# VHH binders against q9yez8: the designs that were tried, part 2

Target 1, 342 residues: q9yez8
Amino acid sequence: MVEARGGLDPRRLFKAYYSLSPPVEEPRDIAYREFAFQLFDGDVYVRHIGFDSMEELLSYMAREAPKNAYYSVARYSLPTARSMEEKGWLGSELMFDIDVDSLEGCGEVLGDSCLSRGYKQAVRLVEALYRDFGVPSTLYFTGNRGFHVLADCGWCRRLGREERREIARYFTLEGLRLELIIPRPGRRGVRPAPPSPDDPGLRGWIARAALERGVDLSAVHEAIEDLLDDVRVAIDVKVTQDISRLARIVGSLNGKAGLLVARLGLEGFHPGDWLSPFRGEVEFRASARLEESRILGRTVSLEPGRVYSMPAHIAVLLQLKGYGAVAGGEVVVRAAAGWRPL

## First folded at step 1 (VHH)

Design A6 (framework vhh_8cml_1)
Fold by ESMFold2-Fast, scan of step 1:
Structure A6 (fold): chain B 342 residues (1-342), chain A 128 residues (1-128)
Amino acid sequence: as target 1 above (342 residues)
Amino acid sequence: EVQLVESGGGLVQPGGSLRLSCAASGFTFSSYAMGWFRQAPGQEREFVALISGSGGSTDYSDSAKGRFTISRDNAKNTVYLQMNSLKPEDTGVYFCAARLTERTVSDSYVYLDEYDYWGQGTQVTVSS
């Protein structure tokens, strides 16, 4: 339970959450990972932190209650060393970042619809990695407005920056010569073979997208722009090429939204209160306008200067995003073992 | 309109000192980590130094450690690089670069494409 007198203190909320020893997914080979945290005690990141066990990590987070918590996709022989040379790089997982804000029409738009669009792209990426490269991967919600896909494969651990960049560009379709993949029918007596859903690579993905839209495979060229949009993945190439990149700790909070970093399946993603440890009804004083939006399964609209009664998990998110502040009530904080007050 | 304007470069003898300045405008300066990069003739641009948006954290390349000091004045929207004990190997064009603080969470700050804005550069020549 956190008091909401003159506005909710995010530091106190995060402290309450981490003090409950919440469920956190153990990073594989934890002793070889660098950890980093953004602390509330300033606008700085603490890096070069190592843990020999999960218990040490949980103890650290309970003590420090970080604003953001990260671990390296890289493995190092000495993760606490300050330079890359001293760390002894042993390889890095492939990391892909899908930023919902980069999707057309979704920049700064708070809404479950944009999260669903990002999720669909992340699922397609996981499927394409497996189908085209034979690489299994895991999908994560970043706790704000994005998705991470992580893949750990023996051959890909030691890939350099340029090789990782080329893999990323394969999914963004940068430099695509469409005529070589889907030839346009343009002359009498010549009929290019239509793509098949069983075709390898991009050709097969375009055929499957066409079938999903109800487009005749022989008429793919008539819908090609929409089909390419269905196939493209809006990943941040800079993230994928960076061998030293940090992933978010699953079960930690994202400081921008107060939502949990969560491992996701491929069957669907429905934002809701399950993404937040915060419960209760609070009074929220709006300082900015919000057009009617569906947020975490709830319809919300705000007018400046107005006070609203709303669930704590919505109010915390809105305060962190600058729409106002919690003006009254109490927040109950939970972990996986059920609801517990402070 | 975003601008980064470097100054303070010049010709100096080995063992000498220079202080580079970078004046920023058109963005919220304190929300950006500021870096210095250099490029020698015929070589790629390489990382030299970084300072966080608040100024509370700094990092340096191995060649710069102990000789160079990065600092910033958020009230003046300016970042500085104090270069001491200069060597001929320090010769190059020095660039100021701005990186949104949210990206300063890993060693990725040594990569050129992690930076949002770049200055035009200032020439530093260390020669007898």
Scores: ipSAE 0.000, ipTM 0.198, lowest interface PAE 15.5, mean pLDDT 83

Design A7 (framework vhh_7pa5_2)
Fold by ESMFold2-Fast, scan of step 1:
Structure A7 (fold): chain B 342 residues (1-342), chain A 126 residues (1-126)
Amino acid sequence: as target 1 above (342 residues)
Amino acid sequence: QVQLVESGGGMVQPGGSLRLSCAASGFTFSNYAMSWVRRAPGKGPEWVSTISGSGGSTSYADSVKGRFTISRDNAKNTLYLQMNSLKPEDTALYYCARYALSEREIHRGYAPFDYWGQGTQVTVSS
């Protein structure tokens, strides 16, 4: 445990965190992964970095205290080579990116409600990957305003860009021909069978969404637009089709918010102090207006020029997002044994 | 209309020196980190060096560390690479590249560059 006093310097906070044996998750097959970092020194991105062991990665992070930390979803025979041709691509995990800022009404809005909407999309994706493709996947909060879903399966690691794009389209419903899935009733009084929650694929998802809304299964066509919205997943197709994408290292900090990249379960997501290694009560001098918002479980509103008492983890987030600066108080850093973000 | 124009390449003997320049236009030069990237005959591109927008921080590939110095003049919108103790393996086409500082750009398969010039040839031969 380290206490920081005086002005808030993000570099010092990140250095304190990475120096205290942080709970960083080991990427599988670490020696075959390319690593990349955004450094505070010069605010530059560095990539084509490799590690033979977890100890080397942790030593690097403790020394450099990066602003952001990433590893490739691809495996390479020569991950430190400068060109993709020389890296020797061995396959890539399926990667899905849900950017909360892409959700309707959530652009520049700072708040927990938009994070909850993104989480629900990510949970649907994990469930659909398993139910429809038989593929287990892991859900991650990116430490700012997004979610990643990663699936490492034997058959899918060698898929090309076009195949990955088609998988992404399955979830975004891009190009959907609804009449092939939910046929319209015939004028002759012939009724097509309604979808069942046990049906495979989109038919089953629509039926389950209908039951969730209290919609009669024989009347799904009357609520079809709302039901499609319920089952659609807002992923970035360009991320999924790209075999060379980088994922964030679990347990590292996101430089935009000062929050942990965290592995999540499917039973719920409640933003709070557990997403931050920073504790304490501080004075925050606001330099920008913030409309009343629910942030990490707390209601916050800011007027320029005013000084507020608030928890350090919220103050760190607000300072990193440009709403003001910490003007006093003490910050305690938790990265030692015993603390877990779950 | 972003443009990067390299100059200063040429032929030099082993142990010699060259200074490369890159004239930048069409963007606010001081807002971007800048890099030098080289491509040797028959090989892929190799990142050489990066300098922050302010010029306060630099980084180098291990192969050139201690021999090359990257610098910039923000008033003249110009990037430089001072190359000393040149070796035959430094023979390559050298590109000036604008480094993308956006998180989105880091996810590219190569170094995260969004604009680069046509290159200037450096040949080190005895």
Scores: ipSAE 0.000, ipTM 0.175, lowest interface PAE 16.2, mean pLDDT 82

Design A8 (framework vhh_7aqx_2)
Fold by ESMFold2-Fast, scan of step 1:
Structure A8 (fold): chain B 342 residues (1-342), chain A 127 residues (1-127)
Amino acid sequence: as target 1 above (342 residues)
Amino acid sequence: QVQLQESGGGLVQAGGSLRLSCTTSGFTFSSYAFSWFRQAPGEEREFVGAISSSGGSTDYADSVKGRFTISRDNAKNTFYLQMNSLKTEDTAVYYCAASFEYLKTRPIEQGFSYDYWGQGTQVTVSS
């Protein structure tokens, strides 16, 4: 339990959470993973950390109470070595990063609707990886405003930067020569075959999007721009091409929002208090305006100078985002639900 | 309070030279590895060059090898990018970055691996 009266220190909240030995998903082959943490003291990043067991990882996090916690998508023979050459790269999972802020109309604006849009793109990506590449993948909420999709396949572990970039660009559709995929009908009565939902790759994706919109497959070329928006995935190509990238530890807190990194299913995503270990009713003193927004299943609006009574998990998020500070009340810290340990 | 401040950017003719400086404060300079990154309009940020905390190793992007040199001056808490034989494609905003001494043997090319960043300085190379 963290007393919020007299002000709220995020470090104390995170310390309280990690002291509970919370459920954390064990990274596969943990002894071959590099770990990194951003600490509250000086916001420094500490890298080249290794653990032989989940118990060592949990002990470290309970002691240090990091602002952010990461592990490498790469496997290394010596993950604690300080240079990439000495680490001995053994291959990397495919990693895709979907940043909600990159979606049109969603730049840094708090709201559940933008998270839902990002989630739908992440689900589409998971389905596409399996359908088009035969690769199973896992979907994670990053604890702030994004989603990670990780795929671990034997043949894909050793792919280089250029090959990973090509895979990423397939999903962003950047540099697409649309006329090669969906040709426009010719004036001389030449009519190209319409795409089918069973077509491989992008043609099949566009056909399925058309059916979902109620667009006749023979008229796909007339609605193509809207259909491309339905198919495109807003991923960060730079992340996917980087073999040494770090993923967030599932069950750890994201320092920007105070929300949990959570493994997600494909049936739906409903933001709510289950994404936070913080409970209770607190007084929040607003220092910035917030337009009416639906945040974690609640409608919130703020005017500077006003004091509001609100749930602790929302107050913590708003304080970390710079909208004000908790002025009173008590925060109860509990183990959160909604993810699965390995 | 940590600060990284770039200087030395500006307009230069193709084939010319510029030296960028990054002056730092608020941390122990000798314990940090340093890098330069650049970003052209509409492009993603790319790695340019890096120097380890000991100064014993340097790395460069293939596009700048032989033309650019990174160096450091621990006495002045400053590190540099000497840019020679400039091309129009070198036009970009250049950023300096710092990372703790664990990069002693090989500078890390990934931007997220760096603890502190400067605000950027514009370099424009005219034809």
Scores: ipSAE 0.000, ipTM 0.113, lowest interface PAE 20.4, mean pLDDT 82

Design A9 (framework vhh_8cml_1)
Fold by ESMFold2-Fast, scan of step 1:
Structure A9 (fold): chain B 342 residues (1-342), chain A 126 residues (1-126)
Amino acid sequence: as target 1 above (342 residues)
Amino acid sequence: EVQLVESGGGLVQPGGSLRLSCAASGRTFSNYAMGWFRQAPGQEREFVALITYSGGSTDYSDSAKGRFTISRDNAKNTVYLQMNSLKPEDTGVYFCAAQPLSRGYVTLSESDYDYWGQGTQVTVSS
């Protein structure tokens, strides 16, 4: 679409993507999940939707081309019921949300470095869930500026809101009684042993953080505030305590950035075009200033009123975030290859 | 209103090369993205290669990457598919197809192409 002021219609781009039968990860026990979608028309949320198969879900998304697509972390005996009481709750996965915008210095600033910081928080959470709770979990990029960690275990599905809140507080270190974990020297006649990287739980995390910073293990108590910042996980406690929370469908697009919801491994996260189904070189007319930023592996800076040649996946992201509009060229839409990058 | 006519097909041995041409009529040829699709005996039609209206972007199926090259000459209203290192699996009828710029995007989906040629047979056999 070549149009000087109109830009590309995101509805058409999303429709094109979903029409290609893209790879979408099947939610476990799909028939017991509630689905919800934010539609482009009126930005309305449609809830209380159920599917008996992946074929039904994919058909729905191809027809509706939603702005955002979600499924419940809860399992319900009747997911299509209107009230939560009538749904018949059967348990919920543990869900953790790491919002990059909540990290110090990230805010609304675009950049791959902030995504990297969020990824490191998410990896730490996955490792901590396994080490301290014995719970395997999966890590997902939300397609914009966040990460989800989901843990599905038989015993943990039945935990209530307060129990989930306490698990979240464990990782945020809210209400931490530090003296029980890293006792201070200076009590009469008491010299507590320093933490070891092999210690279980928070003691081991603090010891490893100290070694990474070059802090002597015997001096951990002197650097404790910096070390706690290295081990805290920046999760949203309200998300974790909510038994009815929605997760994003892996392989669907995030309406805020036009990027894929993608399953991630623990070996690294390098943002790039693999997170987008949009390809090609286009002309982008900037309407807002952007300080030099690395976005999806590319260095970008914008001055209002100027026209820039750039990759379509970056142009679509910048348009969705209000920096301007595509003014020329064509976007090539293809099935995404990156929802399971390991 | 666009008519597409393919040529250049034929019989070739494994490892050989063929160059397909697609002659397009129409004052608006430069307003169309062009694609090549193929259909093997007993199989559904599949995407092979795509070139945008300006020639500034191309895309290929995984089986075609590194072996096939799509190009276009807007002055001659012609699209080409250079096929190298041909394999028996490349055997099929090759179709040239066009989708309009007016959609604002281009896709690899057969259903998004409005105009199609009659096809040209490519046989890779010894």
Scores: ipSAE 0.000, ipTM 0.420, lowest interface PAE 10.7, mean pLDDT 84

Design B1 (framework vhh_8cml_1)
Fold by ESMFold2-Fast, scan of step 1:
Structure B1 (fold): chain B 342 residues (1-342), chain A 126 residues (1-126)
Amino acid sequence: as target 1 above (342 residues)
Amino acid sequence: EVQLVESGGGLVQPGGSLRLSCAASGFTFSSYAMGWFRQAPGQEREFVALISGSGGSTDYSDSAKGRFTISRDNAKNTVYLQMNSLKPEDTGVYFCAADRPFSDYLRYSSSEYDYWGQGTQVTVSS
C-alpha cells in the first residue's frame, strides 16, 4: 500500500529496494575503500566506514537504507582512520564528473535530451582517454543528472594533484594553443595539411567533429569554434584533481531522483523505466508547473493543483524534484526474479 | 513470460571449441541486451560476455577476451557464444541472461539480470 495523503516516504521506498537483494556492484579491492553514506535520519553524512566483504556492504545497506551511497576512488591501508594521513593512501583512480546541469540550456531542465547530450560527452571522454592516454575507463550514470568516468590504471593510480589537473585540462581545452594543432595557411603560400580523422589527439577529434557536421576538412579553421565546442568535455577540473574524491556505488539509488547508479556501454543511452527499481500506477498531485517534457521516455506536463495518473517511477522522480507528491495508488519494487508490492 | 533455453554444452579436451546457443521467447528480443555467465561448483555466477540489443556493443571478461566471441541473430531470437582454446578453468554451467529493454545499456553483475535460462554444462577435461 501507498500512503495516500502524505506522499511517498522515500526512506520506505529505498528500504524496500535494499531489502530485496539489490544489484549492487562490488567495488574492486573493497577492503581498501572508504565508504560514506547520507542517511535519511537527520540528513547526516557518515564517513570512514570500511567493509571486509560484499556481504558486509549489502547488510549495511539493507539495514540503513541510505539516501545516497559512496565509495572512495582512493585505496587506503586503513580506510576507517579519520584523517587522510592515518588512512595510508595507496593511490586513486582517475575520476571525471560531467554535470548535465552545466550544459547550455540544461540547467534545472528535466528532459531526456539533456541526459543524452551528457552521455555523448561521457562517451567521447572514454574514447579520448583510451586513444590519447592509452587508459581504459568505465562510464556510469549517477542516477540523477550526471555521468562519472573512472579509470583504474597502475601508473595513473599514483599521479598527484598537479598531473591529474593537467589531464583534466586536456579535455576542457583550458590553455589550448590552437595554432599548434590547426595551423593556418602562411602568407608565403604554404598550405598545412588538413587534419585527418585518424590523426592522434585533438587533431583527430576535430577532424571527426568536422565530418559529423559536414565541414570540409580543408576548411576546418572556418568552423573552429563550433568544432572545439563539439570536442570539449565539460568536466569539473577540481573533481579530477582531488585524490580523496568519492564515487557513487553502482546499483545504489540517487536520493535526488530515485534512479539507479548505472554502469553504461558506449553504443547508446536511452533513458527509461529501466533506470528505476519502482513500478506501478499512482496518483500524483502537482504543486508546480512543468512545461511539456520527455522524462524517462514519457511525455509529461503538470499544472499546479491538478491530479494525474502516472507510472510510479516518474512520480517518485517528480516528488523528489519538488513538483508535487504521490497521493495514492500502487508501487511495486524490483526483486531479483520479479516485482514485489511495497 | 520470458523463457531462455541454452544448448551446445558438452565435454571437450583442453584446446577444443564449443558453440553455445540460447533461444529466447516471450519478449521483444532485439530490445534486450544479453549476457553469458558461468558457475563452477561451489562458486558464484561470474560474468563471461555480453552483447547489446542491436549487436553494436560487446564486452568480455578478462579470461574470455581473445578466446570467446558473443553474437546474436535477432531474426531467430538467439544469442551465441563461440568458445575457442578452452581450458580446464572454463568448466562450469553456462547461463544466458536477459537485461532491461529499449537500450544498448550493458550490465556486468549477475544480480542485475531478471531473466535466466536453466544452464548448459561445459566440461573441459581429458
Scores: ipSAE 0.000, ipTM 0.102, lowest interface PAE 21.4, mean pLDDT 83

Design B10 (framework vhh_7sr4_2)
Fold by ESMFold2-Fast, scan of step 1:
Structure B10 (fold): chain B 342 residues (1-342), chain A 125 residues (1-125)
Amino acid sequence: as target 1 above (342 residues)
Amino acid sequence: EVKLVESGGGLVQPGGSLRLSCAASGFTVSSNYMGWYRQTPGKQRDLVADIYSGGSTKYGDSVKGRFTISRDNTKNTVYLQMNSLKPEDTAVYYCARDSSLKYWLDQIGKGMDVWGQGTQVTVSS
């Protein structure tokens, strides 16, 4: 347990969590990955760190209790080298970043509804990677307000910056020449076939979106802007084109919300206490207003100056986001052995 | 310290079996390309068997169907199971790592960067 009298120090919570042999997922080919951490002491960012085993990684995290923990999507022959040239790049997984704050109406709103919208974007991306590129991928919640999709395939590892950028553009539809995918009605009896839900690539996605909206496939052009909005995936192209990008370690904590980085399935995502190692009821003193919001399955609203009794995992999140501070009670910290994301 | 230590060699009759072990320290075998090589007097070293980080294996033509390479990640050890041994298999067997070998099908490594001391295998009546 961590006492909250006199205010809650997030560093103590993270140290308690990492001291409990947390269920951290081993990065594949760990000895070839660069690790990086943001530490609580001075908010220092350290990188060019390597480990030969999970035991070394877990020992490091137990000792340092980092605010944020990362590993490279790249594999390197010398991951601890200071320069990219010396590291000896061996290839990188494809990485896609879906930032919930980039979705319309979500930038200033805390809440589960925006997380659910981001999750739906991420599921569509996973499905499209498999259907259109034949590439299996894994979906992750970043522990705050985003989702990562990682794909590791033989040909994927060899791709350079420009090829990765073009894959990203396929999903954002940037630079789309629609007339090459869905030709306009022909001139003088030229009649292109309407798209079919079984068509490959973007044609099939547009046809499926049309059917979901009740749009006649022969009239796709009449609703094309709405259909393209349904098909687009809101990813950050700059992340995908970067061969040296860092992913978050699964099972580590995100310093912005105090939530676990979690591997997710495709059948649903329901934010809740399972995303946090922190338990108990605590007193929270609000210093900012929060309009009624659904946060981790709970309805929360705050008025400045008031004290609220609430679950520790919500209080920790609200404190890290600047809405106030835990003023009393005790936080129980636990590692969820056998914990599985949805 | 990065090192490889072989064991399990010895004298065996034709048709017999031996299991060689290669214990690694200072790095993990599951994250590296590992190979078994052999050298007979007056000849150059040749590949017996290899295993990539992902588990894919390759065998020299003379040993296919008789030898099996495997690893135990918990013990950080690579093995070579040698069955149906022939006098022509008499050699010093070396375990080796190539840290430069890329983890994709078409890449060729720059050569082994760590070698064990070798273990003698003698097949004779």
Scores: ipSAE 0.000, ipTM 0.090, lowest interface PAE 20.2, mean pLDDT 82

Design B11 (framework vhh_8pnl_2)
Fold by ESMFold2-Fast, scan of step 1:
Structure B11 (fold): chain B 342 residues (1-342), chain A 124 residues (1-124)
Amino acid sequence: as target 1 above (342 residues)
Amino acid sequence: QGQLVESGGGLVQPGGSLRLSCADAGFTFSSYAMAWYRQAPGKERELVARISSGGSTNYADFVKGRFTISRDNAKSTLYLQMNSLKPEDTAMYYCAAGTPEYLRWLSTQHFDYWGQGTRVTVSA
């Protein structure tokens, strides 16, 4: 949850951040997007909000200082209408959600290693969308434990739920009959050739994964489970098939971790203080145990009842996740390093 | 997970007829282009007939006028009506579901999903 007891008030931190007029990425065709916010006051969700300009959006965020901020991947002729029917749907961007918590061994692990695994899958998804479908896409860190990939293509905007589900299945490999893609040697009536990295689709991705692992292309069956895991993208199919889904506003804070929603490149992802606007050294009183973990580029371990000196951006994250509370020192709020206005 | 299941094959005399069916066991049937392929012993699989998600059909020259491909999206079933059967039609017949037609101009993907096949034997 957002509410940790006995420490810094997250509402005050978020208000301080939004009062600095931070750089926020403008959603394309802003006037046709529905906006939604989770507010600190009453912990309520407000939907069916529209803005005619970035100035209106930024003014709203500075005034309300929301816990979480979202915009629709859909475009609507009347985004403030209360029903889908009344909104006048004009199409939706293709959206993929990679939740790090869904990755094997990552549900209980707080740390950078699981974020790196999720990032690798997100990069592969971006590459596969471009290579296999000719669709450029953008990659975002959600500010907590996940990644979004958004694609805005003319033909894909008008796809319905079933077509979006089939695109998702291409990446999750649900319904795959492997013997038809990579036939076992000696089977009659199938193409008797090992996969090549230049082969189209899944066959080519398996071959490239094999080469990365040092697996002989003629022996891919010996490592096939690992190769399929390397190729598979762990996306949430329900998110991708939902034409009315909400994406997070880039440059806004995620209420679960106090980290920025950030646009990412494909060359690498190294979590660090650049993902947070919070600075300073503070005293943190731990109330829960944390095994040694790499968090935002730093090694952290906690024992209950002990007080630690640590950077504010880590202390805020740990407080929001229930590991304790800030007990002393000052938090300075400033623009996050590495963020650029578009 | 999802797969295709063929049925309707059997032994018939030359000039006879058979209707093959292919049931979708978990796919989103209506969005896929569907096809029938066949394979005789010692030969490669060859396309017999194809039907787009929109219902447009295409036939191999060797079956044109004798075979009819059709689909029932409500039943998630593909059909191949085979008339005037010849001994050279003897083969294992396979159902295939491929990349939706609207994605093919952006993709080099082959048909990704196949059935186990149903045997058709045409002999006296």
Scores: ipSAE 0.000, ipTM 0.154, lowest interface PAE 14.5, mean pLDDT 81

Design B12 (framework vhh_7aqx_2)
Fold by ESMFold2-Fast, scan of step 1:
Structure B12 (fold): chain B 342 residues (1-342), chain A 124 residues (1-124)
Amino acid sequence: as target 1 above (342 residues)
Amino acid sequence: QVQLQESGGGLVQAGGSLRLSCTTSGRTFSNYAFSWFRQAPGEEREFVGAITYSGGSTDYADSVKGRFTISRDNAKNTFYLQMNSLKTEDTAVYYCAATPSYFDLIKSGEYDYWGQGTQVTVSS
């Protein structure tokens, strides 16, 4: 006899959520967007899907209950065409992807502190796009361990791959010639002007970071490595340079964590149960060790073989990430209509 | 794979009591939700009651609430349906069922594993 995999079936959890009129945000210009889904059965991706209305999209998601749901940042005259040449590209939003797991010390760490670090970088990116490029943008939590920043402007839509790559490199600081931005002091008595918080570009960002750390502007070179780390944005350059990238549908679930894709404000990000449609107190049987971690506003630690009572949204996340399985209790599924990003 | 075997069916008079048992095989018993369904002659199969692995959550059809009780004994890999105050309308073939996921299947009849069924006849 082959043992059955234990726990709640995530496909059935997702199906229940999508069947409850979930608060899925309508993508702008929906009829011109390509949609794509990763399905639970076979982990296959289906692409080149189009919808004329929000009702069609919601019906599709309720029927299919996808593991992950996406729409193109590109607009196409024929989004259902199989080839890119036939789609008729009309332009693409600028897309930036901040992967929390790529941050130093966060690759294997499951916890809110790393999410907070990623959020702060995403906020800085939004502010820098507006201040340095004059481009308004929107910030999203990806429902697992990342943030997307999307910007839709007239000139942005028509940028090619290499231009998008150079914008991304501006934020990652790849290829930075620091001596051109913060010149080194010469002989004693011959000093370059220090950066000012009102300076354009990287100089201004370094100056503002220095003030936040309590570092004198005339002494920025003594703390420059920390200041560059404060200013650098850990975006995936490959995502930004690709005009055919997919963004996650806001209000859909992320199959890796069972959390909602959520539009965020700039005033703060406090992970909690509002990021999940799953409620109730359940029994969780741990199969892996988890060192004490703050997860969605709750302190969690796990020892293999032990059974814990915990909120369903934490248990679902832990099961999806391989720490164990829900072993009992009742999961209540609610549409997130009343929940707020802050 | 999980195998389910019902026992305890039979003939009983109205107002009487009967206890059905369902024994499962395999190490997956503790990870399953268990339910009872019934099918009367010429009728659709209907949900009767369900219990989760922990026994912390139970649910019943309105027609049996207050009369039937579902329970489980994880040490014996067995779950039960205690039927009290039986009515002639309770006459049916009773099936036990199991699935690793319960919250959207508990009343749907879309369970992964089913027993062979046991006949319950209530005479007046």
Scores: ipSAE 0.000, ipTM 0.099, lowest interface PAE 22.1, mean pLDDT 82

